VH-VL binders against q96il0. Designs and how they scored, part 4

Target 1, 167 residues: q96il0; the task's number for its first letter is 40
Amino acid sequence: APERGAERRDTAPSGVSRFCPPRKSCHDWIGPPDKYSNLRPVHFYIPENESPLEQKLRKLRQETQEWNQQFWANQNLTFSKEKEEFIHSRLKTKGLGLRTESGQKATLNAEEMADFYKEFLSKNFQKHMYYNRDWYKRNFAITFFMGKVALERIWNKLKQKQKKRSN
Key: E = the ipSAE of ESMFold2; O = the ipSAE of OpenDDE; V2 = 0.75 times the mean of E and O plus 0.25 times the DockQ between their complexes.

## First folded at step 13 (VH-VL; framework fv_pabinafusp)

Design t13 (at its last look DockQ between E and O 0.37; V2 from the best seeds 0.00; counts 0 for: pae E 6.3 > 2)
Fold by OpenDDE, look of step 13:
Structure t13 (fold): chain C 167 residues (1-167), chain A 120 residues (1-120), chain B 112 residues (1-112)
Amino acid sequence: as target 1 above (167 residues)
Amino acid sequence: EVQLVQSGAEVKKPGESLKISCKGSGYSFTRYWIGWVRQMPGKGLEWMGDIYPRDSDTYYSEKFKVQVTISADKSISTAYLQWSSLKASDTAMYYCARDYDWFSGYFDYWGQGTLVTVSS
Amino acid sequence: DIVMTQTPLSLSVTPGQPASISCRSSQSLLYSDGNTYLYWYLQKPGQSPQLLIYEVSNRFEGVPDRFSGSGSGTDFTLKISRVEAEDVGVYYCMQDIELPYTFGQGTKVEIK
């Protein structure tokens, strides 16, 4: 049986926005929208005295961002390609080319495109459900760690105040 | 990484046939158009035509429609540009390029070019 | 055929100075979908063309921020905020709104 060459699914390049925030930034930076995902990347600030818990939170946020960027980059690519294929196939079915007689780009009307969107959403429904589930799980985890970090910071401030009162 | 690798330089005589190739890798070959662009020595770029390798749908510039044949073999991710009878005026650099989207037809990746020299 | 006219055809620029290239189309490149189908390419000496800008103002991946595209309808501009030695080559605008795809004549950018 000839090994059906696994059509390497065009994975969108991991467009890590090469935008490096200024080294002196003491806050999270929001970059421009990524061209593939259309999501704005966040450059997370790294404190000089980052606690292990803060580090864990930062890493979780970074991983979640990367996951989200990759998901939407791939989804947008898939959408674009499937849309192209749909239009192409529909035009061919109509006996029309992708170009008019005048050489202009051919297109489908809004009603025909509505069929594409319906089909695309139906086809990708499960994928979107899993995405949403995982998105909520990740954000819940992030929120939980944010709470822990907040508590840690409060505790550290209280300890410092006690030490100052004892001296 | 997306790559387009073209066949090597060709030296031919007028009246000879020629077929040059462009092999795509690092992407789904059947989901992108391949365009051919001519560049005569010291001249600008000229679009010759595009092919959609999935179904071999092909569009030509009127200038090149009778002069060349564009084809593709999707099984080996290769596009072709072919002349049945070369002319001295066909001396040029020929580039293949990946068209990202037919509706947004920019060439995002280019082959290295194939120099075709036609001399008596 | 849509005629793409670039100006100037040659430009000599001092390193660090800005450069601007104009491209005019004989017809509007705005399509009914709201997109404008203008592209910019750079061909460096002895190299294949490379995409710089797609759809008027979108930088392709790996293209430095010093490159910017602007314009609408029939008038388009490529700007280089600070020309570097690596920017030497021939710049082409292209349209694909109508067949055939047509390129501008090219603008040769040289360093003084």
Scores: ipSAE 0.436, ipTM 0.789, lowest interface PAE 1.2, mean pLDDT 90
Fold by ESMFold2, look of step 13:
Structure t13 (fold): chain C 167 residues (1-167), chain A 120 residues (1-120), chain B 112 residues (1-112)
Amino acid sequence: as target 1 above (167 residues)
Amino acid sequence: EVQLVQSGAEVKKPGESLKISCKGSGYSFTRYWIGWVRQMPGKGLEWMGDIYPRDSDTYYSEKFKVQVTISADKSISTAYLQWSSLKASDTAMYYCARDYDWFSGYFDYWGQGTLVTVSS
Amino acid sequence: DIVMTQTPLSLSVTPGQPASISCRSSQSLLYSDGNTYLYWYLQKPGQSPQLLIYEVSNRFEGVPDRFSGSGSGTDFTLKISRVEAEDVGVYYCMQDIELPYTFGQGTKVEIK
C-alpha cells in the first residue's frame, strides 16, 4: 500500500532497519519506521538475569518481528514494481508518453488506479490469508509465553518472601 | 547500497568530443529516471535533462536540447552525457542523480560529479 | 520556465541560533493530484547536493529533526531550528511540477 519511500532495492531486504537504541537503556526501545516495511522495529532489552523462559519469549518476539518486517518489505517492493508496470503498460497501450504536456511524469486517473489496487489485492489474496493465519499463530504463542513468564515472576517473588520469613 | 559512480575529471579543448558516464549499482537501474545537473563554477544547479533507461525515453531542457546527448546502456547500468563539440562555456561540474521513483521527480541519490574543463 | 527565487542569498548565523530561508515560485507548485512539488537540497562544501525535504515538509531519510519545511502555493520556507557546524553549505529549493526542473539561486549558510 505505501507509494513512497518504502522501496530502494530491486530485491526485498532481508532484515530490520539499522536503527541504534540509546546507550544504557534498560527498556525495550521503538525505532523509527523502517524504510522498506514502514513498520517501527522494537529493540528488545536483554536483562542480566534473563531466565530461559524470558529468553525464549524475547527470541520468539524478535523472530516474529523479523518475519513481519520481511513480509511487508517484500510486499511493498512487489506493490511498487507491479504499480509501475501497470502504469507503464496502460500508458503504452494508450499510445501516451511517459510525461504530461507540462513535463510531469505521467500517471493514471483515480478510476484507472483503482483498477490496479483491485487487481493487486485479488492477485495477492491467498498470500495475505496465509500471512494472517501465521500472524495469529505467532501472536497466540507469544501471548502464551507471556503468561508463563508472568507466572514465573510471581512464583519467584513468593519464593523470595518465603525465604526472608524463614531466615 | 545505492551508488552512482561517475567517470573522472576531464580536461578538453574547444571542438573536442566528450562522453562522461554514470554507473548505478545497488538498485534496479531500469526502474528509475536518471537526471543530469550542471553546476558552473561558482553558480547554482541547473537541470539538463533525464532519461528513463528501460525505454531510453529522454527529455531535455530547451537550453541543452541540441548541445548534449543523454543516453543509457541498461546492460551495464550506465547513463551517459555527451558533447559532439565542446565549448569553453561547457566548463562545469556535471552530476548525475537518480529520480526517487515514477511518481515524484526528486533526486534522492547523486553521483560524485565529473569536472569538465574546456580551455585552449 | 518556473522561476524559483530564494531569499536571502547569503546568511551568517551564530551556532545554536535559528535560520530561515524563503523560496518563491513564479507559479503554483500544487498539482492536480493534490501534491505540491517543492524540494530542498543542501550542498555542503566540496560535496554533491543532498536531498533534505521533499514535497514541502517531508524530511528525507537521515535528515535531522531541526530541519523543517513549510509553505503552500508559491511561498515556501525552510527552517533550521538550531544551526550546527555541519549545516554549513548552499541550500537550494527546486520544483519538478513541470519541465524544465528549476532550482532557486541558492542560499549560502555560514557560521559567524
Scores: ipSAE 0.101, ipTM 0.650, lowest interface PAE 6.3, mean pLDDT 84
ESMFold2 (binder alone), look of step 13: mean pLDDT 93; pTM 0.947

## First folded at step 14 (VH-VL; framework fv_pabinafusp)

Design t14 (at its last look DockQ between E and O 0.42; V2 from the best seeds 0.00; counts 0 for: pae O 2.4 > 2)
Fold by OpenDDE, look of step 14:
Structure t14 (fold): chain C 167 residues (1-167), chain A 120 residues (1-120), chain B 112 residues (1-112)
Amino acid sequence: as target 1 above (167 residues)
Amino acid sequence: EVQLVQSGAEVKKPGESLKISCKGSGYSFTRYWIGWVRQMPGKGLEWMGDIYPRDSDTYYSEKFKVQVTISADKSISTAYLQWSSLKASDTAMYYCARDYDWFSGYFDYWGQGTLVTVSS
Amino acid sequence: DIVMTQTPLSLSVTPGQPASISCRSSQSLLYSDGNTYLYWYLQKPGQSPQLLIYEVSNRFEGVPDRFSGSGSGTDFTLKISRVEAEDVGVYYCMQSIELPYTFGQGTKVEIK
């Protein structure tokens, strides 16, 4: 059986947020919403003396952000396309054109659109469940590393105080 | 990468028939509309019509409705623009473009254009 | 048909200077869904048109930040903050709120 070539699903382009915070900033910055995902990207501050543990935390946060951006960018694209297809199909079934006689966009009523949303949510339910599961896993991991970094910082401060008392 | 590749330049005489092509690649061809846009020499852009390749649903500008036929073969991801009888006034560049969203209709990717010259 | 009117039809700009192109529609391009169906294209010399801006103010992929779109209802503006040599071409506004899709006359941008 000839392998039906996997229809390359239109993936949303990885929108590299071009948001650049000021060079002198010592804080994380939140950019404007990404046009594809509608998520606000965070530009993470990199300390000059970043510990290996702090670096690991930062990387994990960055990877998680990229994962979220990509998921929602693709989800929004899928939603938009399926919505379009639904409207088109429903209008055709009703014997209506996509445009009115005046050339304006044809629309469906709220009840018909409710059917679309219900179907879309049902169809994507499992996908959203997996997303939520993975979201929690990632955030738990981040929280865990945040705790470790906090402990490391406390320990380093205590060592510095002891060294100052011994001199 | 999304690409639209059009057929080569055509030189025809008045009264001849012509069919030019636009092949889409790098995306799901059946999920996007394909529009045709005319540009007469030294003139602006004119929308001619759109086709939905999935079911060949087609819309025309009233100006072009009787002048041309838009069609598609989804099996080969190709859209077509054809004339039954060319006129000298049909001399123009013809672009195909992907219509991203029919309900938010805009052309995000364009073919390279097909120059059609009709001269006696 | 909705008439799209661009001004000016020709613009000669010194490199590094800003440029502004106006587009006016005969009818409002704001639809009931809250979207405004105005688009900007650039056609460089000897090339196909390319999308610059969609829905008034959204830059398409790969479009430099020096391009910006603004406006509402019937009046729209494309701005180039600093014109570069690669920005030479004909700019078109387009509406898609009503069929047929209609383009402006085009604005030719040249470098001095």
Scores: ipSAE 0.330, ipTM 0.774, lowest interface PAE 2.4, mean pLDDT 89
Fold by ESMFold2, look of step 14:
Structure t14 (fold): chain C 167 residues (1-167), chain A 120 residues (1-120), chain B 112 residues (1-112)
Amino acid sequence: as target 1 above (167 residues)
Amino acid sequence: EVQLVQSGAEVKKPGESLKISCKGSGYSFTRYWIGWVRQMPGKGLEWMGDIYPRDSDTYYSEKFKVQVTISADKSISTAYLQWSSLKASDTAMYYCARDYDWFSGYFDYWGQGTLVTVSS
Amino acid sequence: DIVMTQTPLSLSVTPGQPASISCRSSQSLLYSDGNTYLYWYLQKPGQSPQLLIYEVSNRFEGVPDRFSGSGSGTDFTLKISRVEAEDVGVYYCMQSIELPYTFGQGTKVEIK
C-alpha cells in the first residue's frame, strides 16, 4: 500500500490528464506524471480509418488507464484520511485533544503509528490483490487484442495483394 | 462535485436567537471538518471554530467560544452556527468551509455566505 | 496568537503586468513534520473566498499557473505573473500551524 502523503481532496479528478499534445500528432503521447496518482497518462491517437477492432483496442487501453489513474489517486486519498481518523481516535481514547496547549497539532509516537500501518496494510491487502487480478486481466485482454489487430493488418495486406495478382 | 449551501440572509433584533445552516454534498460529510469564518462589514476574515461531524468534536476561537454554538447533524449532512442572544455587533457575513484535515486551515470549498443583520 | 501581516494593503495594477503580495508571520510556520502551514485565498467582489495556494507554493486545482507562491519560515510571497480583470479582489494569507487560525488583513488588488 502506498504511504505517499497525497495532495488533499475528497475525490480524485476523473479522466486523463489535461496535458495537450501537438494538434497534428499521429502518435500516442505520454504526458507528465499526474499530480494525484503519480502515473504518466497516455494521450491516444485516433487514425482516420480505424477499424472496429482497432477502436475496441484503443477504448480498452483508455478505460484501463482511467481505471488505473483513479485507483491510485483514490488510494492516496484513502491513506491520508484513514491516517487522520486513526490518530483522532487514538488521541480521544487516551483522553487527549487533537491540539496541544499551544494550539499545535498533537501527534502519536512511532510505536502507536505502527498499529495504523499494520491495520492499513492488512485492510488493503485484499483490495490490492483484487487490483492485481484486474490489472493482469486487463493487460492480458489488451495484449490479446493487440495480437488480433496485428493479424487483421497482415490479413488485409494479403487480401489486397491477392486481389492485385488476380486482376 | 463538492458543494456547501448555506441558509438565506437573516434580519434580527438584539436579544433574538438564530441558527444558520450549512449543507454539504458531493463528498463524505463525516470525513471532513467544517469551519465557520466571520467577515464583519468592511473587515477581513476571522476564524470562529471547526467541527468534526463524525463525533461532533468542536474547537472554538476564544473570542467566539461563549457567543456561539457550532453543531452538526450528520444524518442530513448539515452543520450549524447558533446564537442564543444576538447583539448588534454580530452583524456580519458568515461563511462555512470544508476543512480538509483535523484542525488545518486547508479550507478548500466554501459556502456562499449568510448575511446576518442585527438592528433596532 | 500568530499575527499575519500583509503588504501592501492595496495594489493598483495595469492589466498584463505582474503583482506581488507579501505576507509575514510573527513566528515560523514550519512544523516539525517538515510542512509549512501557509495558505492563500482570493475573495472576488461579491463572492466567497476561494483557495489559491496551499502549503506555501502548491496551486489548488483549477487555479491558473500565473499564480505562484513562495517563501519560508516567516516570509511569504504570492505572485501574479500577468494580472487579468478577473483577478480583482482581496487576497488573504492564513496560517494553520496553531489555533486560533489567523488571516492577514487582506490585500485589495484593483485594475488601473
Scores: ipSAE 0.454, ipTM 0.752, lowest interface PAE 2.3, mean pLDDT 86
ESMFold2 (binder alone), look of step 14: mean pLDDT 92; pTM 0.949

## First folded at step 15 (VH-VL; framework fv_pabinafusp)

Design t15 (at its last look DockQ between E and O 0.37; V2 from the best seeds 0.00; counts 0 for: pae E 2.9 > 2)
Fold by ESMFold2, look of step 15:
Parts: sequence; structure tokens; C-alpha cells
Structure t15 (fold): chain C 167 residues (1-167), chain A 120 residues (1-120), chain B 112 residues (1-112)
Amino acid sequence: as target 1 above (167 residues)
Amino acid sequence: EVQLVQSGAEVKKPGESLKISCKGSGYSFTRYWIGWVRQMPGKGLEWMGDIYPRDSDTYYSEKFKVQVTISADKSISTAYLQWSSLKASDTAMYYCARDYDYWSGYFDYWGQGTLVTVSS
Amino acid sequence: DIVMTQTPLSLSVTPGQPASISCRSSQSLLYSDGNTYLYWYLQKPGQSPQLLIYEVSNRFEGVPDRFSGSGSGTDFTLKISRVEAEDVGVYYCMQSIELPYTFGQGTKVEIK
């Protein structure tokens, strides 16, 4: 998966994909991969009579998606920019041109590229640890509210059954 | 919005000099190769050369290497194509184009073109 | 220099019918990095060229799915499954495996 497809702009855009689901859909939709984060966004359905608890769950899911999309869009952009700078600096230090004899863009040998990957991982280790921690925290919160919504729906179904029996 | 805006059409006589421009906006100008492509009247596309504005590292098609000079002024985000002595055979449309990224060898954004007419 | 040869040089197509454009290179466009450096552009009448297909088969952003690319080595094909009026123009293949970059002669696509 080359970085060239992920690096179209200087800064990563924010927000949800421009995919537009059918206007009358009663279900969530999964859109195509976002070009900056490589993640597939979910387009959330909003029912007409959404309860406050259901709204809280949907907003939490939306916020988590936006957070995740933004994190990976920024990390992909940073990776691409730092890779380019690392290679350029090393070629310049070695007195080499930017293109090979045939005209292909010059790069570094595997050993030198391994140095870049080690430096990038080391520099970003703490960011990725905090990301993993926050991902699990958000996932547990979402699961908690899914359970609460399920109980709310069971309660409402039982109230409907009681109304039927009272006829 | 990424945009490449070229200088206006030129009418010249053989032997005159000319410098046409291509101003990039909406992106980091120094991080992208800028190429020049010629299209003679009623003909196809010809790659003339390119430049990496950060270093002014410049590469030419051998056909054009003696004919033109490619340069860039990164302080104003502008690339240039320049002739010291025009010939009637230089009559053509000239496009600037940006590489998709540093590593790619294909163009995602093109200027509107500059028509150069050389007649005597 | 790598010579890029397109066939046909001109096409007249009934709207809604398929079109196919062939591009042959004088050398393999497969590089040692595993990438194939072949691209397709469309130049609509009075406009600058625009990218359609990169690396043989990948549609560029905003390109309709009726466009598809295929091929390998030295032989490549651009297909339009259902030609529409807005598809009129000159189609070019290009290689960037080595300098100088070279284009095919172009294929003019017209509506009958």
C-alpha cells in the first residue's frame, strides 16, 4: 500500500465522507474508504422518534468515528511527509540526484529505509499507545450504551404487549 | 483548491525571447514536481521536462534540452518555461502540470495552457 | 525513448455502445518495484488533459465506473462500457517508467 495514494493535500481534511446514502433508508450505511484515513465511514440513520438514549449512543458512535478518521488521516499524512523528508535529506547528504539514470525517483537502500521506520515508530510510540487506550475506552462506552438501548427497547416492547392484552 | 494558472497567450517573431509562467496555489508548491507539456497545433502531447522547485532540480527531454530552460521561483510559487530564441516551429500550446505526489510520475492538475504563436 | 503506439487513432461510437482503445509500448512498463507505469488521459475539446486511469487499472477520483483499464507488460487497453456524449475527446496513454515521459499519438473518440 504505497503512501502516494494517501498524500493528496498538505493538511488532512476533517469530517465524514461525501458519500450520500438513499434519503429514505432505515439503516446505517457503510461508505467507501476515506482517501486520507483509509477507513470506511458509517453513515448513521436517524429515526424520526429516536429516544434520548438512542441519540446519545448515535452521537457517541459518530464522535468516535470522527476521532478515529482524524487520527489516522493525520498519522498517514505525517508518515508520508516525514518519509519524503528523510529520503530527501539522505540523498542530499550523499550528494546524489533526485532521479536515477533511467529517470525513476531515487530512494534509499533497505537498511536506510529500516532506519526511517525505526525512527518513526519510536517518535510516535506514545501517540499510538494513547490512541489504543482511548479506542478501548470509547468501544467500552459504546457497548455500554448499546446494552442500555437494548433494555429500553425490550421495556417498550413489553409495554406494547401489555396494551394488546388489555384489549 | 489546487490551481495552476499560466500566463496569457503570446505572439512573437522568430529570434525573440520569451518566458511563460505557471503559478501554483492551494498546495505546498515546493513538495511537488512541475512538468511542462507541449501540444503542437492538431498534434498530441509531448513531455518537455520537469523541475522539483525545492532544489530547482531540473530534467529535460533530450529533444528540448537545448531549446528551452525550465526554472522556478519558490518564493512566489511559480514555474517558468523560457526560450532565448524562438523559432516558428515553437508555435504550440504549452501546459504546466503537477505530479500527483513526490514519487508519482503522473499529473493530477494541469494549467489552462499558454498559446505561443511564432510567425514571420 | 519508449514509443507508445495507440490503435485506433479515431473512433466513431454510437451512444450507449462500448469503446476500446489499445496502447502498446516498445518496452515493458513493469518496473522492479512491482509497479506498472502506464496512465490514461482524456483531453476534451478545448480543455486541458485530465487523468482517467493510473497504474494500468485504477480509476482516478471522480472518474465514472464505465471506464476501465487493463493489460500488462507492453499491451494495455482502455474500455468505456457505455460511451456518453461527455466522453468525446482525445484519449492518450502515457508511460513514466523512464525519462523522457512519452505519450501515445492519441485516439479521437466521437459520437456517431
Scores: ipSAE 0.371, ipTM 0.721, lowest interface PAE 2.9, mean pLDDT 86
Fold by OpenDDE, look of step 15:
Structure t15 (fold): chain C 167 residues (1-167), chain A 120 residues (1-120), chain B 112 residues (1-112)
Amino acid sequence: as target 1 above (167 residues)
Amino acid sequence: EVQLVQSGAEVKKPGESLKISCKGSGYSFTRYWIGWVRQMPGKGLEWMGDIYPRDSDTYYSEKFKVQVTISADKSISTAYLQWSSLKASDTAMYYCARDYDYWSGYFDYWGQGTLVTVSS
Amino acid sequence: DIVMTQTPLSLSVTPGQPASISCRSSQSLLYSDGNTYLYWYLQKPGQSPQLLIYEVSNRFEGVPDRFSGSGSGTDFTLKISRVEAEDVGVYYCMQSIELPYTFGQGTKVEIK
């Protein structure tokens, strides 16, 4: 059986946002929208005395961001490719060229494009459902760790106050 | 990596036929247009035409429509530019380029060019 | 045919200084889809053209941040914030809103 050469799906290059925040920043920075995902990346601040819980939270946030960037970069690429294919196919079916007689780019009307959007959404419905589920799971975990970190910080402040009263 | 590799330089006489090639690699050849661009010695860039290798749909500049034929063989990921009868005025560098259509239209990757010299 | 007019046709720039190239189209390059079909290319000496900017202001992959495109309708500008030795070549604007695709005359950028 001839091995069907897996058409390497042009994965959107993981465009590492070259946005570098200022070295002396003590807070998270939001970069410009990524070219492929259109999502604004967050550069997470790393405290000098980061606790193990704070580190876990930061890593989870970073992993979730990377996951989200990759998902939308690929989704946008897929959308663009399928849109192009739809337009070309529809124009061909109509007996129209990709260019008008005046040499301008041919377009489909809003109704025809509405059909594309409906079909695209229908086709990708399950994918979006899985995305939403995973998004909620990840955000729930992040929120849980945020709570833990908040409690740890409160506890550490209380211990410091007790030591200052005993001296 | 996306690459377009063109055939080597050609030296011809007026009246001779010529066919030059452009081989695409590193991408789905049938999904992108291939454009041909002429550059005469010391001159600017001139679009000649585009071909869609999937169905061989072709557009020409009116200036080149009767002068050249653009074709493609999708089985070997190769586009062609050919002349039936060369003129001295056809002396130029010829570039193939991938036309990133995606409802736009620009040349994102270029071949290295093929120099065609037509002299008596 | 849409006429693309570049100015200047030649530019000599001191390294580290900014450069600006203008491109004007004979008609609007804004299409009904909201896209503006203007592109910038650089042809370095002895090389093939390479894409710099697509759709007025978008840098192509690998293009340094010192390159920026701006404009609307019929008037467009390519800017280099700090010219480097590797930026020497001929810059072309191109339109693809209407066939045939047409290029500007080219702007030769040289270093002083």
Scores: ipSAE 0.178, ipTM 0.711, lowest interface PAE 2.4, mean pLDDT 88
ESMFold2 (binder alone), look of step 15: mean pLDDT 93; pTM 0.949

## First folded at step 16 (VH-VL; framework fv_pabinafusp)

Design t16 (at its last look DockQ between E and O 0.48; V2 from the best seeds 0.00; counts 0 for: pae E 6.9 > 2)
Fold by ESMFold2, look of step 16:
Structure t16 (fold): chain C 167 residues (1-167), chain A 120 residues (1-120), chain B 112 residues (1-112)
Amino acid sequence: as target 1 above (167 residues)
Amino acid sequence: EVQLVQSGAEVKKPGESLKISCKGSGYSFTRYWIGWVRQMPGKGLEWMGDIYPRDSDTYYSEKFKVQVTISADKSISTAYLQWSSLKASDTAMYYCARDYDWFSGYFDYWGQGTLVTVSS
Amino acid sequence: DIVMTQTPLSLSVTPGQPASISCRSSQSLLYSDGNTYLYWYLQKPGQSPQLLIYEVSNRFEGVPDRFSGSGSGTDFTLKISRVEAEDVGVYYCMQSIEWPYTFGQGTKVEIK
């Protein structure tokens, strides 16, 4: 299973909406990017006459979105904080100030920053592995229920056609 | 629930020492800077300095560097502002605030303030 | 030190009417990372300051959408589209591109 970054993550399709969906909406809406996760939330449509199976699918999708939003919000914060901690630590080890003569933020060179990225991946490898496992479990369940809903709808259509023929 | 709780108001005489506190809760105390901001009576806001509790890295505005000491005790999630010898001109409201990082000055949560009154 | 200049220093406004506060810095607040280090704070009567706008135009969590920030370089504006009674207080801009961090003088907003 391929490792995907936050920005390349699969997202439910369609429609631009500010985080306040229309009062009379009949379809899913995509809101603006969340400032913490950088993911666009989906505002799920709840149809009248939703079957129990359709409701289970919708709730599973909602719960998966919330879980995914929380994970990437936490990871973005962790990345930002660990990056700054790494820079601070390396500047101090080199005996350099945290700010330049003018009071602006001191930086590390590109080679040193590459060390951070390698260390970050190593430290967070297990966390990403557990995320990938849970992501695949959730998406397998969603796909399974999508298939069950599709089959339920086909069977209902076939039952209606058979009743019409017999009548 | 991020919260910064400061120690209570203080009344002191010139020449006395004082240490006021700012206790952080509801977040990882060592992952954020704590800044101190002074507000003289009827005046605006003045940045005094920031501390990073993990390393005790402390940076002062030049105006305040000799006048106060900023410190932290990460074991009890508390930052401090202290004077060795108060002056009447130190009479002010003092706020602590959480700074997102050492560059942004992104003071997202503030303490309730500590009024320090210095008079003979 | 970077000087932050606010205008006006005082503003009396009727509820429901718009308000606009200007903030000018003595040098550019745009850093080489592409970010502009300009912030807006509100201090309501008897309260601590609170963050309204970060990095010029981004509303902090819980800030109503009637508040908006704009500007670039050295010239910045905070707008309140419809002032409400709870919006009274002193508004400060602040720069953090370099130490020492510096605030503007403050703009007192009162209900007329």
Scores: ipSAE 0.041, ipTM 0.636, lowest interface PAE 6.9, mean pLDDT 83
Fold by OpenDDE, look of step 16:
Formats: sequence, C-alpha cells, structure tokens
Structure t16 (fold): chain C 167 residues (1-167), chain A 120 residues (1-120), chain B 112 residues (1-112)
Amino acid sequence: as target 1 above (167 residues)
Amino acid sequence: EVQLVQSGAEVKKPGESLKISCKGSGYSFTRYWIGWVRQMPGKGLEWMGDIYPRDSDTYYSEKFKVQVTISADKSISTAYLQWSSLKASDTAMYYCARDYDWFSGYFDYWGQGTLVTVSS
Amino acid sequence: DIVMTQTPLSLSVTPGQPASISCRSSQSLLYSDGNTYLYWYLQKPGQSPQLLIYEVSNRFEGVPDRFSGSGSGTDFTLKISRVEAEDVGVYYCMQSIEWPYTFGQGTKVEIK
C-alpha cells in the first residue's frame, strides 16, 4: 500500500519571539503578544549567581512557555483554516458567491457561525482536554519548584546571618 | 519551506494558445488559494484572479474574466493560467502567489514569475 | 473598484536616512470584523514581489524592524527608519477588502 504521504500540516513557525529585552534588565520582561499564538512571551531574568535549583525552575518555565506558544499558534492556525473552509462550504451550499455584488467579502450570520464554533469545539474537545491536563501538570511542577527555591533562599539568608555574627 | 515554482519563459505569436504552470510545495496545496498577478513591462501589479485548488472554485477580475482561464490540478499541486488566443498586449510577467486566507486576502509567498512575450 | 493612490511615485534616499511612503484608498479598508485589509509589498529589481506588512502594521516573517506600517481607514503609511541598499525597489500597497484586489501605482525607492 503506497504510504499516503503525510500531508505536512502547516505548523506555525516555531516563533522564537524576537523580543529582546533591554540588556540591563534585572527582572522578567513581558513582550508584546506573539502574532501567531497571541500570547505575551516572558523573557526570564538570569541571576548572576543562579543556583542549580533556580536554573531548573527557569528552564521549566521556559519550556512550558514554549509549549504554550506552540500549542496556541497551531490551534489558531487550525481554527482560521477550518473557519475559512466552513464559510466557503456553507456559502457554496447556499448558492452564494464568496463576494457580494459589490465585491465585498461574504459573511455568514451569527447562527450559522455558532454551528461552526460548536462543531469546532466538539472536534477539538479531546485535544483541549489533553492540553488542560498537561497545563495543570506543568504548572504544578513549576509551583513545586518555586517552593523549593523559596526555601533555598531562606536557608541561604540564614547562613549568611550566622556567618556575619561569627565574625 | 513554502515554495511556488512557475514554468519557464514563453515566446509566442499572436493567436497561439498558451498554458503556464505554478507548482506549490512545502504546504497543503488544497488549503490555500492561488492568485495570479500580471505585471506589464515597466508597469505595476494587477490581480487577475484566484483559484481554490480543493474544489477548483475560481474567481476573476472583470478585466481578465474573458481573457484567461485559471485552473488547478490538486493531485500534483499545480495551478495553471491559460490563454486560448494570445495578443501582443498579453506580453507581461505573470506571477502566481499563495493567497493566505480568503478572508485575509494577501499574498505571502510568490512564484519567480513567468515572462510571456507575444510578438509577430 | 477601490483605487489605491501612492505618494510619492519615486523617492531617492541617502543610506541611513528615513523614508516614508503614503497610500490612500478611495474607500475605507476597515471591515466589520475589525481588520483593515491593507498590505505592503516590495519588489526588488529583477525579483518577485515580497510581502512586507500585512493588515496595516504587522511585519511579515523575516522583515526587518526598520520597516513599519501605520494608518487607518483610508490613509496609510509605510516607514523605513534607516534605508539600506537592500531596500531598493518598488513598493506597492494593496487592498483586499473588495474584489478585485487593487494595488497602488508603486513607489520606486532609489539610493542617492
């Protein structure tokens, strides 16, 4: 059976947010919304004396952000294409052109579009469920590491105070 | 990578027929429109028409509606522009371009162009 | 048909200096969906047109940040903050709110 060439689904380009924060920023920076995902990217600050635990937290946050950016970029592309196909199909079925007599874009009414949204949500329900599950898992992990980092910072501050009292 | 590759330059006489091609690659050919744009020598850009390769739905500018035929073969990811009878006035560069979205209506990727010269 | 009018039709710019091109439409390019269907293309000498800006102000992929688009309704502007030698070519505005799609006359940008 000839391998049906997997139609390479147009994946959204891995939008490396070209947002470069100012070099002198000592804090996390939020960029403008990404054009594909519509999510605001965060540039994470890297401390000069970053602990291994802080580094792990930062990497986990970055990976989670990249995962979110890619998911929504792809989802938005899929949504736009399916919406276009739906409108085209419905207009054709109605015997209507894609453009009005004046050359303007033909549109469907709100009721017809509601059918599209319902169908789209139904079709993508499992995908969204998996996304939500993974989102919670990732955020739980991040929160856990945030707690560990907080404890580490407290411990380091206590050690420094003890050393100052001994000198 | 998204690419549109057009057929080579054509030299024809008035009254001859011609069919030029535009092959898309690197994307789902049936999910995007293909537009044709004419550029006469030393002139600006003129939209001729669009085709939706999935179902071969085709729309023309009124200026070009009776002058040319736009078609597509989705099995080989190729769009076509054809003339039944060329005129000297058809001498131009012809570009195919991917129309990103029927709603957005913009050409994000272009072919290299096909020069058509019609001379007696 | 919507008429797109560009000004100027030719521009000679010293490298490193800014450039500005205006495009006016005979009708509003703002649609009911909230989008404005204006696009900018560059055709470099001997090359195919390439997309620069979509929907007034969005840079296409790979387009340098020195390019910016602005405007609303019927009046639009493409700006180049610092013109480089590679920016030489003919710039076109285009509308897609109505068929047929229509282009401006083109603005030829040259280096002094």
Scores: ipSAE 0.462, ipTM 0.806, lowest interface PAE 1.7, mean pLDDT 90
ESMFold2 (binder alone), look of step 16: mean pLDDT 92; pTM 0.940

